# VH-VL binders against Translation machinery-associated protein 16 homolog, part 3

Target 1, 180 residues: Translation machinery-associated protein 16 homolog, of Drosophila melanogaster (Fruit fly) (q9vxy4)
Amino acid sequence: MTNLRKELEKCKHPNSRKTKALGKKARRQNNKHKVRLGHAIKSNITGEKLSWFLGQIDEGRTEPLRPQELEDLIELYFTRFDEELEQINLKQSIGKHRANQHAARKDVITMTLEKERNEFRTGGLELMNLCDPLKLKMLRDWDGSALSVQHLKLDLVSYNMLQRLKEQSKKKETSEQMET

## First folded at step 9 (VH-VL; from t2 with heavy chain D62R, light chain W99Y)

Design w4
Fold by OpenDDE, look of step 9:
Structure w4 (fold): chain C 180 residues (1-180), chain A 118 residues (1-118), chain B 112 residues (1-112)
Amino acid sequence: as target 1 above (180 residues)
Amino acid sequence: EVQLVETGGGVVQPGRSLRLSCAASGFTFSSYGMHWVRQAPGKGLEWYAVISYDGSNKYYARSVKGRFTISRDNSKNTLYLQMNSLRAEDTAVYYCAKDYESEGMDVWGQGTTVTVSS
Amino acid sequence: DVVMTQSPLSLSVTLGQPASISCRSSQSLVYSDGNTYLNWFQQRPGQSPRRLLYKVSNRDSGVPDRFSGSGSGTDFTLKISRVEADDVGVYYCMQGTHYPYTFGQGTKLEIK
């Protein structure tokens, strides 16, 4: 990137064919860089999320989560900032005149949680379906690197999806009881 | 001049209760949070409680949570500490301290001594 | 809880010489507002603690210019440019970024 900028700076005529070509190349490079950066950021966020979920699962667990367990885990995930929010609220409340000093972080957290909860309620939270034994294994075998997140097949886990899975599980249990 | 004066210290047996008071003067008491800090004999300082300016929020150190209660009466410019189920390890000089915009404790009282002994 | 570690725990200084006390936190003391809520307190023998510095380097009213604070993130220093007889006592760093507030162990300053 440093070389193209230097070359562009050496161009005496802004409308020269060479300058235009270099400018176009620079824009392409910048766009590629932005796209890469965006992907990297997304991968980091996803990696952090997956790491959190992995950290909540017992190291020796080989059995997939029950739909209720996954739902409970997701609900727990939505509480991951509770302590931080409590601290922010406490600090803001101690003195009469500091009501707005920490509003930015609180807002970011609140917006994040609202988004995630909305995703879960509607289209689904981007997560691995840990009710699938293959997905659980994949998550466990994951090295925790943001770079390897792209190799993980993510699912959209929604509230409705989990409810359907619960219903299916109940039907299966009832059928098995009738056969015995 | 900003002044804080702690009272209520004394000698008590384990399991007993004691109530400390801190009288504030020289500033608008109702505008500032207040802290309690203690110092065991020959030891360092230990923070253990804060209360908001209006008394609506309280936070405690784990060591005293459930046993101690911080409160205030802004009409009397007084901070309180109710100490229940006192233990030998609670023996200390207890200081009240004024908060300054969450920047720490800018003014301290002279302290009151609490001794818990059988 | 944030652990505050002071060093040294005891310091003997000749009158007129400089003194330096280090304070390290177990985690960053930078708050979300960009401020670092580190305080330094002085406790003279038989007296209550007195705040010397707030937000790393700001002196309270009446604190002599010979006291200065520096540092960032997790590493902080209190400096006394010329130690005087009245500087004898115990010095504490305190973090006010995270509840519960926590103090260092204290550094006892003595005159040689």
Scores: ipSAE 0.663, ipTM 0.881, lowest interface PAE 0.7, mean pLDDT 93
Fold by ESMFold2, look of step 9:
Structure w4 (fold): chain C 180 residues (1-180), chain A 118 residues (1-118), chain B 112 residues (1-112)
Amino acid sequence: as target 1 above (180 residues)
Amino acid sequence: EVQLVETGGGVVQPGRSLRLSCAASGFTFSSYGMHWVRQAPGKGLEWYAVISYDGSNKYYARSVKGRFTISRDNSKNTLYLQMNSLRAEDTAVYYCAKDYESEGMDVWGQGTTVTVSS
Amino acid sequence: DVVMTQSPLSLSVTLGQPASISCRSSQSLVYSDGNTYLNWFQQRPGQSPRRLLYKVSNRDSGVPDRFSGSGSGTDFTLKISRVEADDVGVYYCMQGTHYPYTFGQGTKLEIK
């Protein structure tokens, strides 16, 4: 895109067909680059998230998670920044000058967790539903690559969805007990 | 001009307690955090505790947590270290140090010697 | 805890010759504000420690310019361009990025 910038600078007459065409070409190239960068960043974040969840499950486990187990794991995920926050809070508190200043990294973490908690309580977090045995197997068979993560079919896992799954499990358990 | 003076060291038996004081002068004590660092005879420096400028936040090295308590009295420009359940391995020179911008310890006292022996 | 490793632990130098002390950390000392909180201290025989350098390369007031610091991330160096008799003592690196603060083992500088 270096040569394109020089072409645009040479074309200084507004409203010419050449100027309009060249401006459109520059916008198209810039937009394509931004879209590709956005996809790469999202895939890396998703891969890190899925790796975190996989790492919390015992290596020998083959059974799907119960809804409560997945809920507990999601709540544990929300605590992943606790160590870093403790360090920031301590360092910022020691002297009076720092205590009166914002810590930008702390703000980023707070906003990230607020967004994730809101997603969980509304439309759902983008995860694999580990209560489904096929999804658990797919996650275990995943090679851990950020490149391949885009092809995994993710679910929206919400607090309400997990509560409904708990109720369905309770009703099934009660029906089976009446048969015996 | 900026000066820190530790007092309260001495010889004590294991299991006993001792309170160290650090008198500060030449700066606005209530604006800065404070640290305690120790040095066993012939050994290197070991960081042990920090207290925030207003006393609201404290942090301890694992080896002394629960036995030592850092505190301050800003009206007296004095830092304290309460040392309980003393052990032979606590024998050291104890330094207080002034924090600067959470960057490091820019001013140190002369140290006070604590000897824990029977 | 962050482990700080100094080398050498003992150094004998002829007056007027340079000296160099290495310090390595077990993890990055870059804090989230972009600063690297690596300090160097000097302890002369029978005296309390004195800070020489902070944030890698910044000299404290009254520290002569023959003392310099360099490095980044996990690898740091203290250099004395021309050793003088008053430089005898023990030198410590310390990290202040992570709690607890931790020191290197010390490097004893002697004149030979």
Scores: ipSAE 0.645, ipTM 0.874, lowest interface PAE 0.7, mean pLDDT 87

## First folded at step 10 (VH-VL)

Design x1 (from w4 with light chain S32W)
Fold by OpenDDE, look of step 10:
Structure x1 (fold): chain C 180 residues (1-180), chain A 118 residues (1-118), chain B 112 residues (1-112)
Amino acid sequence: as target 1 above (180 residues)
Amino acid sequence: EVQLVETGGGVVQPGRSLRLSCAASGFTFSSYGMHWVRQAPGKGLEWYAVISYDGSNKYYARSVKGRFTISRDNSKNTLYLQMNSLRAEDTAVYYCAKDYESEGMDVWGQGTTVTVSS
Amino acid sequence: DVVMTQSPLSLSVTLGQPASISCRSSQSLVYWDGNTYLNWFQQRPGQSPRRLLYKVSNRDSGVPDRFSGSGSGTDFTLKISRVEADDVGVYYCMQGTHYPYTFGQGTKLEIK
């Protein structure tokens, strides 16, 4: 990027064919860079999320999660900032003049949680369906790198999805009891 | 001059209660959080309670939670510590300290001595 | 709780010589606002604690310039460039980033 800018600065005529071509190239490079940065940020966020879930699963567990277990885990995930929020609230409340100093962080956390909760209630959280044994294995085999997140097949896990899975599990258990 | 003066210390038996007071002067007391810190004989400093400037928020160390209560009366420029179910390990000099915009304790009192013994 | 570890626990220094005290935290003391809320306190014999430094390196009013603080994240240092007789006492680091606030064990400074 630094070289194209220098070349553009050397161009005497802003409307020359060469200058226009260099400008277009520079814009394309900047856009590509922005897209790459956006992707990297998203991958990091997703990687952190997946790492959190992986950290909650026992290392020796080979069986997929039950739908209720996954629901409980997601609910626990929504409480991951509770201690931080408590600390922020406490610190903001101690002195009269600092009431707004940490508002930015609190707002970001609150917005994040609201977004995630809304996603879970509607279209689903971008996550791996850990009720699928293949997905659980895939997550366990993951190296924890943000770069490899793109190779993971993510699902949209919603509240309604989990409720359907619970119903299916109950039906299966009932059918097995009738055959015995 | 900013000044804090602790009172209410004494000798008490285990299981008894004691109330400490800290009188503040030289600053707008109602604008600042306040802390209690103690020091056992020959030992280091131990933080154990904070109260917000308006008394709406309180936080305690685990060691004293449920036994001690921090409170304040801004009309009297006074901080309080109610200590219940006192134990031998609560024997210490108790300091009140002024918070400075959550940056730490910038002013300390002279302390008051509490001795818990049979 | 954040554990604060001071070293050494005792220091004997000749008058006019420099002194250095280390303080380590069990976790980062960088707060969400980017500040590090580390304090240093001095307690002279028979006296109440006095704050020397706040936010790692800022001196309180009336604190001599011979006292300086440095460090980041989990490692912090208090330095006294020229120790004087009045510097005898116990020095404490304290983290004020996370509740509960926690102190180091203290470092006793004495003159040889």
Scores: ipSAE 0.681, ipTM 0.890, lowest interface PAE 0.7, mean pLDDT 93
Fold by ESMFold2, look of step 11:
Structure x1 (fold): chain C 180 residues (1-180), chain A 118 residues (1-118), chain B 112 residues (1-112)
Amino acid sequence: as target 1 above (180 residues)
Amino acid sequence: EVQLVETGGGVVQPGRSLRLSCAASGFTFSSYGMHWVRQAPGKGLEWYAVISYDGSNKYYARSVKGRFTISRDNSKNTLYLQMNSLRAEDTAVYYCAKDYESEGMDVWGQGTTVTVSS
Amino acid sequence: DVVMTQSPLSLSVTLGQPASISCRSSQSLVYWDGNTYLNWFQQRPGQSPRRLLYKVSNRDSGVPDRFSGSGSGTDFTLKISRVEADDVGVYYCMQGTHYPYTFGQGTKLEIK
């Protein structure tokens, strides 16, 4: 948006073709901003989740995750509130009055994790299947923007899906051993 | 009328220990958490430790963890700071402060000076 | 740890004129209960710190109404509407939302 303002400033002739084209471009960017704002609200939560998973993978790694690795990463994800819970437990314990109060945030965390664990054990969590090399590459190529996250086609990753992938990997490895 | 009075400061060699005390009056000591904050000569304030109202929970700044121990005796309305393995950078005025509803430190003592030098 | 950054670090003000001190945090200071645990302290020369404000804008008992606080999230301001002679000292912001508690660097206020 800063570039467009500078370009418009350089156009001292209001009726030039460049000035009229830049004016239309500025209107399109404003409309795109309003769409981006709506998607930014929805995508912020998804973007934070995907950024968390991306941050756990070594930048030099090129091969997809094994199913057990993704399962371990999902279990690690379920511990993401541990530091916040430690902070809440400490702060609530300091004075006698707070120590006698219920901390509603702890209930929200508990319910969130229970829901996510149940989703993982049934129809799946909405994630990128990082066992798929295309999906890993798509996540690495993602610019980290919450607005661009809607272009990433998410998967439903479940416990049962990962168990099936483990069995497929064992069968493929056994067949390759027999081949050699 | 709420009052906190620190004692136990002094000059000590590096590697030695000191015990600071903070005597409380004018409030129900056993209902409130307590803090220790320090201020090196010519420097700003730095928070170092907190203890819960019943003494069951404690937290320390990383720079002093394992060397300093916060404790309290509710029957004597007294807060303590045991300072072991003292270093030159521990030279400061040490303040005790009363917690209020985990909102911050609403009452401070006058401070006691600890000087760590050869 | 949450970094608290004050500006300016030194302020020279004519008696009766306003003063304004900024404090920024590296993280949001909004706790899950909706409160923002941002405190302001005054330390007069040779004295212990004194709390002026808590939860952004609430004045402690005995604090004159010419002291006011504002801000939200990560950006906060202490204002003194009319500086008086006994306002000389160092002013600290502090966050109490996250452990460890952390202070700003302090702002020294002088009368010119």
Scores: ipSAE 0.606, ipTM 0.869, lowest interface PAE 0.8, mean pLDDT 86

Design x3 (from w4 with heavy chain E101D)
Fold by ESMFold2, look of step 11:
Structure x3 (fold): chain C 180 residues (1-180), chain A 118 residues (1-118), chain B 112 residues (1-112)
Amino acid sequence: as target 1 above (180 residues)
Amino acid sequence: EVQLVETGGGVVQPGRSLRLSCAASGFTFSSYGMHWVRQAPGKGLEWYAVISYDGSNKYYARSVKGRFTISRDNSKNTLYLQMNSLRAEDTAVYYCAKDYDSEGMDVWGQGTTVTVSS
Amino acid sequence: DVVMTQSPLSLSVTLGQPASISCRSSQSLVYSDGNTYLNWFQQRPGQSPRRLLYKVSNRDSGVPDRFSGSGSGTDFTLKISRVEADDVGVYYCMQGTHYPYTFGQGTKLEIK
């Protein structure tokens, strides 16, 4: 039987013209793949987010969400990593070896949630405004594919926008109660 | 040699308490997490608790949460299991096991038998 | 909780012949660090469990090379290339990727 480790050591020959040429080609291909992957990841993230929100709405519901209901869903969305964070924190803590190492996945989650909370509190999260019956219908009609998500017209849903919609709902309710 | 020895098993009535001990030797006990696993007569293995190397973090299977407490004394190289409100279904051989890099259990004790009967 | 399903639950093998045990998980066992924390244990009659394999295919110290592991994601296999008399016992798969750790039901191996 051939010792594969010795064969790999024979292939490790830095500074050869062939090795340098392979390195340049691999780097160029990696860069092109990164660009294509970046675009695909963005579309997939949006589709997963919309699917999550759609999954929280009863299949038989036809009326749009109240602003408070949408706000509650957004706050629930921010908790979606709680179970994963519990698992990471536990696994990192068990042995002394891991306790002294950083957890890259935990950092990514923390940064993602911080970004999303900041977006919600400022210019808004990219969502469908599910307080709008047309937008709810459009989300329900969506086939769930990342490709077709490019054709959905998203809104920027912010904390301030939802507060304004709550005030509009109060004014409309009061007007309807006063009229005979 | 890495060695784990469980003691404290016996026959006990339902509703009573029992404390198991696991004596560790041959490794730096305070660097590793520890587990408890049980095996009912004629049945498979069931994992039920882990404790971190310093004792600061613990996790329990739902079946024993609230009734069993895992603990350790690093100065004595000893792992403990306090079992309260024992039930007939807790009858089993109880194993302690050493964690390896939060991925599995590489060394097991010989087990101690707990029998819960009226 | 991750459910681990072994197949078969009982296996009779002629001495010197190969044996194969399947283990399937209800969710992926790939952890965020890229490792798959799937373990195999052997429990001989009247004895404590002994770890055979960790991270799918790595043999523990003192485990003969006739034991091998393979698989990915949710499907895993333990193979014994030539069964020996001392291989009699119950074999368990276990996942250590998610808490709580969970075992398969066990596969009892007997010599015909």
Scores: ipSAE 0.611, ipTM 0.860, lowest interface PAE 0.8, mean pLDDT 86
Fold by ESMFold2, look of step 10:
Structure x3 (fold): chain C 180 residues (1-180), chain A 118 residues (1-118), chain B 112 residues (1-112)
Amino acid sequence: as target 1 above (180 residues)
Amino acid sequence: EVQLVETGGGVVQPGRSLRLSCAASGFTFSSYGMHWVRQAPGKGLEWYAVISYDGSNKYYARSVKGRFTISRDNSKNTLYLQMNSLRAEDTAVYYCAKDYDSEGMDVWGQGTTVTVSS
Amino acid sequence: DVVMTQSPLSLSVTLGQPASISCRSSQSLVYSDGNTYLNWFQQRPGQSPRRLLYKVSNRDSGVPDRFSGSGSGTDFTLKISRVEADDVGVYYCMQGTHYPYTFGQGTKLEIK
């Protein structure tokens, strides 16, 4: 970006052919920076989410989660703000002046959780399907870096997907027991 | 002008109860949260409880939860601390303090002494 | 609970000399509104505590400007640029960002 800045500073006539060309180049680089920043932010958010789920699984566990276990972890994930909300609610309630104000952070949390719950009940949350042994191993092998999170192949994990997986587990167990 | 005065301290045996009062003047009591803080002899300060301006919300330090109850009567401009199941380690000077917009306790009372001894 | 650690716990200062007290927290004291709810209190012998500073660096009314506060995040300092005889007592930092509120251990200031 140093070279582009120096070339723009050399232009004496803002409407000249060279000045217009340099202006166009600067706009293109700003657009590419905005896209790159957006990807980096999403990678960080995804990495934090996956780290949270990894942290809930015993370090030595190698078997995949049962569908109910993953569902329970997702419901637990929705409670991750409970302590912060309790602190906000308390602090906002102490004095009359604060009690009359909206807590912007509380609104953001509420909207985030409502969106995530809706995604879970419809098209699915962007997660790893930890009921799949390959996905569990991939998450365990991940170094926790936002840079490497791109190499993790994510799934859309929905309530309906988990119910289907529960039904498949019941069918397999039933058919194996019928031969006994 | 703002003034807080604690009363109700004394000498009691372990297992007994005391109620402390904090009389407030010089400000609109019903607009501010209130705190209780204690200081054991020769020791530092220890925060114990807060109550919201209207009394609807309360929070306690873990060491006293279930034993101490903070309350207020806005018609009397008075804060209370009910202390049950008192222990020797509860021996301290007890201060009430006014909250100021969650920026810390801006005004303190002069304290009342509670001594728990056999 | 947030642990507040003061150092030194005791200091002896020649009259007219500066004094500095450190306070460190076990976690960030920045609240979601952007404010840092770190306070400093002075307790003179036989008296109740008096607030000196709030939100790190704001002096209460009547606090001399030789008292100043600084710091951010987890690391904070109270400075007295020129200690006077009336400054004898114990100084406490306290965090009000997280419930329960917690105090440092206190720093006893004596005149040599």
Scores: ipSAE 0.628, ipTM 0.863, lowest interface PAE 0.8, mean pLDDT 87
Fold by OpenDDE, look of step 10:
Order: structure tokens, then C-alpha cells, then sequence
Structure x3 (fold): chain C 180 residues (1-180), chain A 118 residues (1-118), chain B 112 residues (1-112)
């Protein structure tokens, strides 16, 4: 970016073919940079989320999660900021004059949680279906790098999806009991 | 001048109750949070309670939670500490301290001594 | 709870010489607003504690400029450029970033 700016500064005529071409190139580079940055941020956020879930799974567990276990884990995930929110609320409440000083972080957390909860209740939270043994293995084999997140096959895990899985599991258990 | 004056200290037996008071002057008491900090004989400082400027929020250290109650009367410019089920380990000088916009405790009282002994 | 560790616990200094006290926290004291809520207190013999510094390096009113604070994240230092007789006492660091607030063990400053 620094070289293109310097070249543009050397251009004597703003409407010259050369200047226009350089300007277009600079805009393209800037847009590419913005896209890359956006992707990097998204990958980091996703990586943090996946790392959180991985950290909740026992290191020796080889069996996939039951649908109820995954649901419980997701509910626990939504409480991950509870302590921080409590601290923010407490700090904001102590003095009369600083009631708004910490509002920005609180708002970000609240918005994030609302979004995630809404996703889970509707289209699904972008996550790995840990009820799938292949997905669990993939997560375990993951190196924890944000750069490698793009190689992970993510699922949309919703409340309704998990309820369907629970029903399927119950039907299977009932059929197995009838055959014995 | 900002001033805090603690009162209510004394000698009590284990299991008994004691109420401390802190009288504030020289500032708008109702605008600031207040803290209690104690110091056992020959030991360091221990924070154990805070109350918001309006008394609506309270937080306690684990060591005193359920036994001690912080409260305030803004009309009297007074902070209180109700101490129940006192133990020997509660023996200390008790300080009230003024909060400064969550930046710490900028003014301290002289302290009042509580001795819990059989 | 955040553990605050001071070093040394005792310091003997010659008058006019500098003194330095270290304070380490078990976790970062940077709050979400970007501030670090570390305080330093002085307690002279037989007196109540007095705040010297807030937010790592800001001096309270009436605190001499010979007192300075530095540090970031988990490591903090109180410096006295030239120790005077009135500086005898116990110094405490305190974190005010996380509830419960926690103090260091204290550092006793004595004159040789």
C-alpha cells in the first residue's frame, strides 16, 4: 500500500490514464485487504468458539456427545460471559457518575449473546455437530489455529436439530429393546 | 475536608454480633460507593465489602459472605457494617473507605478495633 | 480471586537512596475500558492507609513527585527516587480491576 501511495503522489495529472490506473489498483488492494481482514477476524472468532467447546470435552473421550449433552454444552456456552457481566454491572453501579463508562463492553457482550441465542433457536449456531463421531475427531485433531479453522467443516447446530436427534435416539433404543 | 470516622468497635465473645458505623463528612456521601477493609494485628489489609452509592448493590468477600451485612443511610451520611457470628479470626482494625469512581479507595477512616475473644 | 504478590516483603534503605517495590498479579489487571486499576497505599506506623497512586502511575493530591509507579498487565513497580524519614511504613499494592479487591502482602520499608 505504501508504494502505490508514493506512486500516486508522483503523478502530475490527476486525470491521466496512469493516475486513474494506479487509483483503481490502490482501491482493489484496499478492498482485498479489507476482505482479508474481515476473514481473519471471523476465523479468530470461530476459532475461539471452537476452542471453548474443545476445552469442555474430556481429553479421553472418544464417544460422540449425546444430543442432550451437546444441548447442555451450548447452554453453558451462553453463560460464558456471566461473570464478566456481573463484574461490569457491579462496577457501573458503585459510583453515581460513571454509570455509562463500561456500557460499550456490556453492549457488545449482550449483542453477541442475543445473536448467538437467536441463531441457535432459528437457523443454527455455526458449530461442529459433536454428536457426529467424525466431527468430534476433527475437532480433537485440530491444532487450535485460527488459520486452520477454514479447513474444518462446520455445521449449523440448532435447537430443533438437537430435538430431532433426541427423538431418533429414543426410537433406536426402543427398537433395540423390542428385538431383545 | 473529606473525613471518615469509624465507631462501634469493642471486645466481644465468639458467636456474638457487633455493628460498626462510619460517619462521612466533607463530600457528597450519596454519590460515592463505600468499602470496608480490615487489618488483623500485625497483618496486611483485607478487602471484604462494597456498597453502591444508593445502596442498591452490595458485594462481599467470600470470607464474610452470609455473616456480615454492609448498609448505608445517605440521609445521615453513615455507612454500617453488621457483623454476626463473629469468630476469633475476625479480630482486626476495621476501616471504612471512600470509593472514587471505581478507581480505588481514595480516603480512609482512622479505623475501629474489634476483638473477638473467649 | 486475583492474587497479588509483592517483593521484597522487607526493605532497608539508606536515607537519600532510591527504593523499588515490585507487585505481581496472578492475572491481567487491564479492564475492558483499557484502564489498569492498580493502586499503591502507604501505611505509616500507627496510622491508617493512604493512597499514593491510582491507575498504576497517577499520584493523588499531596503525594510527592519522588513517588512513581510503572508497569502493565501483571507486573508493577513502585519507585521512591529519594527515600526520606517519613517514608517509613508498609506499602501495599491493590488491584481494583476485579472483585473482590485484593491486596499484596505488604512491604515494610525501614531506614538503615
Amino acid sequence: as target 1 above (180 residues)
Amino acid sequence: EVQLVETGGGVVQPGRSLRLSCAASGFTFSSYGMHWVRQAPGKGLEWYAVISYDGSNKYYARSVKGRFTISRDNSKNTLYLQMNSLRAEDTAVYYCAKDYDSEGMDVWGQGTTVTVSS
Amino acid sequence: DVVMTQSPLSLSVTLGQPASISCRSSQSLVYSDGNTYLNWFQQRPGQSPRRLLYKVSNRDSGVPDRFSGSGSGTDFTLKISRVEADDVGVYYCMQGTHYPYTFGQGTKLEIK
Scores: ipSAE 0.670, ipTM 0.884, lowest interface PAE 0.7, mean pLDDT 93
Fold by OpenDDE, look of step 11:
Structure x3 (fold): chain C 180 residues (1-180), chain A 118 residues (1-118), chain B 112 residues (1-112)
Amino acid sequence: as target 1 above (180 residues)
Amino acid sequence: EVQLVETGGGVVQPGRSLRLSCAASGFTFSSYGMHWVRQAPGKGLEWYAVISYDGSNKYYARSVKGRFTISRDNSKNTLYLQMNSLRAEDTAVYYCAKDYDSEGMDVWGQGTTVTVSS
Amino acid sequence: DVVMTQSPLSLSVTLGQPASISCRSSQSLVYSDGNTYLNWFQQRPGQSPRRLLYKVSNRDSGVPDRFSGSGSGTDFTLKISRVEADDVGVYYCMQGTHYPYTFGQGTKLEIK
């Protein structure tokens, strides 16, 4: 980036063919950098999320989660900031003059939770369907690196999806009971 | 000059109650949170309660939760500590301390001694 | 709860010599606002505690410049450049980042 800027500064005429070409190249590089940065941020966020879920699963568990277990786990995931929010609220309330000092972090947390809850209720939270034994295995085999997150096949896990899975499970159980 | 004066200490039997007071002067009492800190004989300092400037929020250490109640009367510039179900381990000098915008306790009282003995 | 560990627990220093007290926290004391709410208190014999430093290194009014604080994250240090007779007492670190607030065990400073 530093070399292109220096070259652009040496260009005498803004409308010269060379200047335009360098400008275009610079824009392309900046866009590529922005895209890369965006991907890196997304991978980090996703990696943190997956790491949280992995941390809640017993190391020796080989059986997939039941749909209800996954739902409970997702609900627990939405409470992961409760302690931090409590601390922020307490600290903000102690003195009269600092009521807004921690507003930024609280806002970020609140926005994040709202977004995630909304995703779960609608299109789905980007997560691995841990009711799938292959997906559970993939998550367990994951090295925890944000770089390797791209190799994980993520699913959109929604409330409705989990409800459908519950219904399917009940039907299977009922059919098996009728055959015995 | 900012001053805090604790009162209400004494000797009490286990299971009894005691109420401590802390009179504040020299600052706008209603603008600051207040803390209680205690020190057992020959021991270190132990934080155990805070109250917000308006009294709307309270937080307690686990050791005193459910037994002690922090409160304040801003019209009287006074902080209170109601201590119920006192135990021998509650024997200490009790200090009130002024909060400074959550930066810690910038002013301390002289303390009042509470002795819980059979 | 955040555990605060001071070292040493006792320190004997010759008058005019420097003193150093370490304080370690069990978790980071960096708050979400970027500040570190570590305090140092002095308690002279028979007196109430007095705050010396707030936010790691800021001196309260009336605190001599011979007192300084440093550190970040989990490791903190109180330094006295030249110990005086009036410095005898117990020194406490306290974290104010997380409720409940917690103190170190205290360090007793004595003069040799």
Scores: ipSAE 0.667, ipTM 0.885, lowest interface PAE 0.7, mean pLDDT 93

